VH-VL binders against q0aze0. Designs and how they scored, part 1

All scores and structures are predictions.

Target 1, 268 residues: q0aze0
Amino acid sequence: MKIILVNNRFKENTEKKAQEIAGQLSALNVEVIIDNGLDEPYAGTVDFIMVLGGDGTMLRAARRYGQRAIPVLGVNMGTVGFLSNIEINELAEYLPLILREEYSLEARMMLEVAVFQQQSLLTRVFCLNELLLRSNSPRMLSFALEISGQKLEPYRGDGLIVSTTTGSTAYSLSAGGPIADPQLDAFIVTPVASHIINKRPLVVSPEREISLHLLEEREAIIGIDGQIKMDFGAENRVLIKRAPHPLLMVNLKAKPFFTSIDRSLQRQ
Below, numbering starts at 1 at the first letter of every chain, in headers, positions and changes, except where a header shows other numbers; Kabat numbers aren't used for antibody chains.
F, E and O are the ipSAE of ESMFold2-Fast, ESMFold2 and OpenDDE, as the mean of both directions, binder to target and target to binder. V2 is 0.75 times the mean of E and O plus 0.25 times the DockQ between their complexes.
[cut] marks letters that were taken out.

## First folded at step 1 (VH-VL; framework fv_patritumab)

Design Pb1
Fold by ESMFold2-Fast, scan of step 1:
Structure Pb1 (fold): chain C 268 residues (1-268), chain A 122 residues (1-122), chain B 113 residues (1-113)
Amino acid sequence: as target 1 above (268 residues)
Amino acid sequence: QVQLQQWGAGLLKPSETLSLTCAVYGGSFSGYYWSWIRQPPGKGLEWIGEIYHSGSTNYNPSLKSRVTISVETSKNQFSLKLSSVTAADTAVYYCARGRYSSGWYKGYFDYWGRGTLVTVSS
Amino acid sequence: DIEMTQSPDSLAVSLGERATINCRSSQSVLYSSNNKNYLAWYQQNPGQPPKLLIYWASTRESGVPDRFSGSGSGTDFTLTISSLQAEDVAVYYCQQYYSIPYTFGQGTKVEIK
């Protein structure tokens, strides 16, 4: 059995904890690869991915490994979040179940984002929460949204979010989007500070293709999961589709989505 | 809907290796465990093992020394090899999908292939 | 290994009457953290592969008639057919998926009296 341990490169003590866990796993005849985020993703075959950290570390793991259809377990290191399943102090209790593969998997859809310059593919990335198109200056954007070949009336405003259902509780929520059951597959298309009064969030089939481009030259960026930023100009086009594979999240412990989000919203 | 099509040699002599293949159509191959389950004539069901898209496997301990399950992800196929067969390996062999429900995956089976009768005799 | 034992081995029930099949596991298949019983029921008609009827002990598979129901928790489980129809003549199997290897009961043959 071969496991990748993904840790938070910005937290000093997680390196030491990852080494301790790697030692415990090696004693059980498990090969361990440590990914602290500084190197390229491990290219070899692995059986399981253990993410040590909060939601941000899980988002990074999903972008690096989510398309390989490998079980991914979120282990919380202290920060409250939605994407971890167990706490670090529970790991010893659950480790025998992990090694016997006695757990359930929850599939979470991902986005495939392809950025073009004319007909040339500039980059392709995957993400778990959302793509954000936004202005990088005080000037509003004018941009075109096309859904499966259907051209909508031009948008004018600060930007647009294209979100998975998992991402419905992230930036899309802050911009006025609906809360979605993460077990559903759908795109949520949420305008950011639109100057057109009838632009509302849209919930569309995950089989649709979404295309965005600027109608006039502006300073804009594309944001991926709040972690990657790319410049976006009038020469660029972005195409968003459902990724070929969902992220497979490991469930060892019941973590109720609806009661968790309800409590979070009451405190906001 | 999802369909499992299976094939392979049905007649074997003792000591030979059984080889069966299952192809998945009409649904996603990735994100599921794919199992082999056998049923001797007039008897009950015995789980042989399962494989994940990544190539990770679990085997029934009673068969572990003789069984290999492999995956061809580019073809949406998985295959069973069982070495050193005897008359006790005579059975109908099924491929099947391990299901998840409400986000929970485990080893119950919602789609099955039609079965391949394997007879081991001299 | 978890051993699954069904009772009875065979059952003859009049058309329209209730059929009850029992399944016992050698250890609990209830997972305390999610409160789910890792137990499924299958129907097998002659010459066909098994067909999933019930999972998580009591959840009916889509397309399965309302006359089929599952109940029980821990080690003792029951499949009930409230009003036996002609098409229900088959062998029924319980299966645990709590622990590897996954194991099945020996089967219960249901016939019309």
Scores: ipSAE 0.000, ipTM 0.378, lowest interface PAE 19.5, mean pLDDT 85

Design Pb2
Fold by ESMFold2-Fast, scan of step 1:
Structure Pb2 (fold): chain C 268 residues (1-268), chain A 120 residues (1-120), chain B 113 residues (1-113)
Amino acid sequence: as target 1 above (268 residues)
Amino acid sequence: QVQLQQWGAGLLKPSETLSLTCAVYGGSFSGYYWSWIRQPPGKGLEWIGEIYHSGSTNYNPSLKSRVTISVETSKNQFSLKLSSVTAADTAVYYCARLGYSYGKHWFDPWGRGTLVTVSS
Amino acid sequence: DIEMTQSPDSLAVSLGERATINCRSSQSVLYSSNNKNYLAWYQQNPGQPPKLLIYWASTRESGVPDRFSGSGSGTDFTLTISSLQAEDVAVYYCQQYYSIPYTFGQGTKVEIK
């Protein structure tokens, strides 16, 4: 069995803990590849991905490996979050189940984001939570939104979020979007501080294509999962589609979504 | 502390192109808009334009047809070119920082200024 | 464009007395999303570049003496020097950074009476 161990080397003691876990797995005749986020993603075939950290580390793992249809387990290292399934102190208890492949998988949709300049593709990335278009200045943006060839009335405001259902509890929630069941496949389109009356969040089919471009010369940013930022100008266009493969999340113990989000919202 | 050093031509003939450069020392060049502002003798301040480290520009519409601002990120420098100058372009030209990193949206710091005189 | 108008054009004040400069914008510079006024004040001594005094209409820049204060919201703003000192003889400019093009007032010259 070959496992990628994804960690964040910049968090306290995480690299040392990753090395300890790698040693334990190696003693059980498991080949371990460590991905600390600095090198290119491992290109070889693997059987399982174990993510040591919080939601941020899981988002990075999803962008790097989510399209490979490999089971991904989130192991929490002490940070509260929605994307981990077990705690680090529970790993020894669940390790036999992992090695025997005795777990269920939950499929989570991902976004494919393509940024163009004219007809030239500049970059293509995948993400688990959302794409954010926002102004880089106090000046509001004027931008066009097209959904599956349907051109909507122009948007004016601070920006727009295109989110997966998994991302419904991230930045989309802060901007007034709905809480969505992550087992539902849908795009959630949430305006950020719209100046147009009655621009409401939209919930649309994951089979639709969403495109965005600026209607005026403004300095804007495209944000991916809150971790990647790209300049976006009037010469640019972004195309958002459902990614070819969902992220396959390992479920070793019950983590009921609705009671978890309800408790988080009650924590003020 | 971040400081701006500027240089360029001081005397021009009508129809020539004004060229000024500003270099950033002591801090990050990335994440800020870098601006040019001018002041004719005895008069007020006029914003010319700005550039981001990526090369994205915004210009004052009154000058847009004659102004080009460019960036040399490897040297932490940005430059102003103003074409077809006339006596009305005689002014002290300042470079200055305006950025949205760390929430700052005002002009600080400023370069020392370069007097540009367009002679008859 | 947002037009910035200052009053008066010049002001003569005795040492130790209060100086008041007004600035009016042709439209509001209050950004509703963060409830901040995108207005700054600068001091310019002869032969020097402008120096930032106040930002967000009322926040004093570090190192600026506490005799300088800014007030106002929306379209009407005031810079006050509570007790004029000799080194305060300068031209003062208001500036909006709400919308491009950024615009400045015409300036107010403060002189000792």
Scores: ipSAE 0.000, ipTM 0.394, lowest interface PAE 16.4, mean pLDDT 85

Design Pb3
Fold by ESMFold2-Fast, scan of step 1:
Structure Pb3 (fold): chain C 268 residues (1-268), chain A 122 residues (1-122), chain B 113 residues (1-113)
Amino acid sequence: as target 1 above (268 residues)
Amino acid sequence: QVQLQQWGAGLLKPSETLSLTCAVYGGSFSGYYWSWIRQPPGKGLEWIGEIYHSGSTNYNPSLKSRVTISVETSKNQFSLKLSSVTAADTAVYYCARGYSYGLWSPYYFDYWGRGTLVTVSS
Amino acid sequence: DIEMTQSPDSLAVSLGERATINCRSSQSVLYSSNNKNYLAWYQQNPGQPPKLLIYWASTRESGVPDRFSGSGSGTDFTLTISSLQAEDVAVYYCQQYYSIPYTFGQGTKVEIK
């Protein structure tokens, strides 16, 4: 068996813990590839991906490896989050199940984001949570949203979020979007501080294509999963569609999504 | 612990091109924006631009026509070139890591290189 | 560009006394959608690079002593040193990261009286 071990070097003790776990796995005749973020994604074939860290580390792993249809397990290292399934102190207990492939998989849709300059493709990225279009200055944006060729009335405001259902509890929630069952496949389109009355969040079929472009030259940015940002101007267009493969998340123990989010919101 | 080590030519004549390199040790290069920031003697800080490990850049509009930032991801390095220098470009130049707490947001700078003094004189 | 203005340009404070530095942005750096202020504070000792003290206007960076605190919202921000120590003699800078280009204040020099 070959496992990629993804860690966040910037968390205290994560590099040391990653090395310890790699040693334990090697002792069990498992080949380990460590991805600490320094190199390009590992290009070879692997059987399993283990993510050591919080949601941010999982988002990075999903962008790098999510399209390979390989099981991905989130192992929490102390930061509370929604994308980890087990805690680090539980890993030894669950490791035999991992090695025997005795777990269920939860498919989570991903976005495919393609950014064009005129007719030329500049970049194509995948993400698990969301794409954010926002102003790079205090000025409001004017922009056009098209859903499967249907042109909506222009938007005016700070920006727009196009989210997966997994991303419904991330930045989309902060912008007033709905909480969605992550087992449901849908795009959630949430306006960010819209100045146009009745621009509501939209829940859209994942089979549709979404396109965005600016109607006025402004300094704007496209953000991906809160971790990548790219300049976006009036000469640019972004196309968003369902990614070819969902992220296959490993489920070793029950995570009570609705009760967890409910408690989180009541606590705030 | 993350360390930024920088080097490059410190003495330039007007009209020449400034070239500085920054190498990242002890931490992840990928997943962060890496910036150049300068400080003229006795003055404040001016952000020059930033680069992501993929090569995506943002530049200060006041310098955009003269500045190029590039990456060499295999070596965990990024470099600044500033063309057509004048005495006004005399400054200490810093490389720095842009960071936020993981939400989508522009960056603050949590690790800085030691600085390279660049003097432009005839 | 968002212009950052600090006041005063310099101040002299006795050891153990409170030092306050103000920073004003030409436009709001409060992002309405997440209710966050995109403002940071840095300390620069002579011959050294700047060191991050505060981000999100009021969050203290790991390892920074609790005598440093940040406050304010929108356009007006304050860095407070509750009890000045000898090692706090430095130049302090505010920075907005609300929009590109990122901009810094002109700096406030803190000296012992």
Scores: ipSAE 0.000, ipTM 0.395, lowest interface PAE 15.7, mean pLDDT 85

Design Pb4
Fold by ESMFold2-Fast, scan of step 1:
Structure Pb4 (fold): chain C 268 residues (1-268), chain A 122 residues (1-122), chain B 113 residues (1-113)
Amino acid sequence: as target 1 above (268 residues)
Amino acid sequence: QVQLQQWGAGLLKPSETLSLTCAVYGGSFSGYYWSWIRQPPGKGLEWIGEIYHSGSTNYNPSLKSRVTISVETSKNQFSLKLSSVTAADTAVYYCARTLRYWSGNSYPFDYWGRGTLVTVSS
Amino acid sequence: DIEMTQSPDSLAVSLGERATINCRSSQSVLYSSNNKNYLAWYQQNPGQPPKLLIYWASTRESGVPDRFSGSGSGTDFTLTISSLQAEDVAVYYCQQYYSIPYTFGQGTKVEIK
């Protein structure tokens, strides 16, 4: 069995804990590859991915490995979040189930984001939470939104978020989007500070294609999961589709999504 | 899931050597300790010994002079030999697995073979 | 060796009633480094191998009904079946896996009546 162990080397004590866990797994004849974010993604075949950290580390793991249809387990290192399943102090208890493959998998949709310059593909990336289009200057954007070829009225504002249901509790929530059951597959399209009072978030089929382009020359960026930034100008177009494979999240322990989000909202 | 299949001699005469084999399917053989446990008719369970995939063994002190457990890693099999048997060795013999970490964290027997009845008489 | 003693040797309770089985070890089975008791409970039906119910004294094995619970620490442990069902008629064994040789209790036969 070969496992990728994903960690954030910049978090205090995380590197030492990753080495301890790697040693423990190696003693059980598990081959361990450590991904601390510095190298290219591991190119070989693996059987399991264990993510040590918070939601940010999971988002990175999903972008690097989510399209390979490999089980991914989130192990919380003390950071509050939605994407971990067990705590680090529970790992020893659950390790026999991991090695026996005695766990269920929860499929989470991902976005495929393709950025074009005119008709030339510049880049293609995958993400778990969202794409954000936003102004990179004091000026608001004027942009066109098309859903499966249907052209909507132009948007004017600071930007737009296209989110998965998993991402409904991330940037989309902050911009006024709905909280979505992560077991549903849907795109959530949430305006950011729109000047048109009646621009509402949209919930659309994951089978639809969403495209965005600027109607005026402006300084803008696109953000992916809050971690990757790319310049976006009037020469650019972005196409968003459902990714070919969902992220396969390991479920060892029942995690009560609705009570967790309810507690979080009470503290706002 | 993991399945343990066991086989060997069911009838023995006093002074003979008992020989049983257990084969592991559906899961990793390496990284686990593989044990033999017996149960005389109408009585409780007695641990005989264990082996790691490397060949390292631990035996119950009460049986150590008569017990040998061996491993064939290429076949995912381990075997029990118990020498100089008597009527007191009549029991159902089970193979089972357990897990121990370098840290000392331990887990009990989670998968068992079906058992092999061994009768020592005449 | 650590000696394991169960009580009672046999127990008869009515369907839906609580069954309690006690297990005592001659030495502590608490592992101080992780604060876990290396004590397991097994269920054995006639003609079948033992089935793991509980480990670390109180953790239920996957697939085991929540009417089974374990408690205790150090040297004194209890298995509780909160509402006895017909399929729970079996012999129950406690086991320490703190030190070699591994040892089992003598067993408790649970029956209805």
Scores: ipSAE 0.000, ipTM 0.367, lowest interface PAE 22.4, mean pLDDT 85

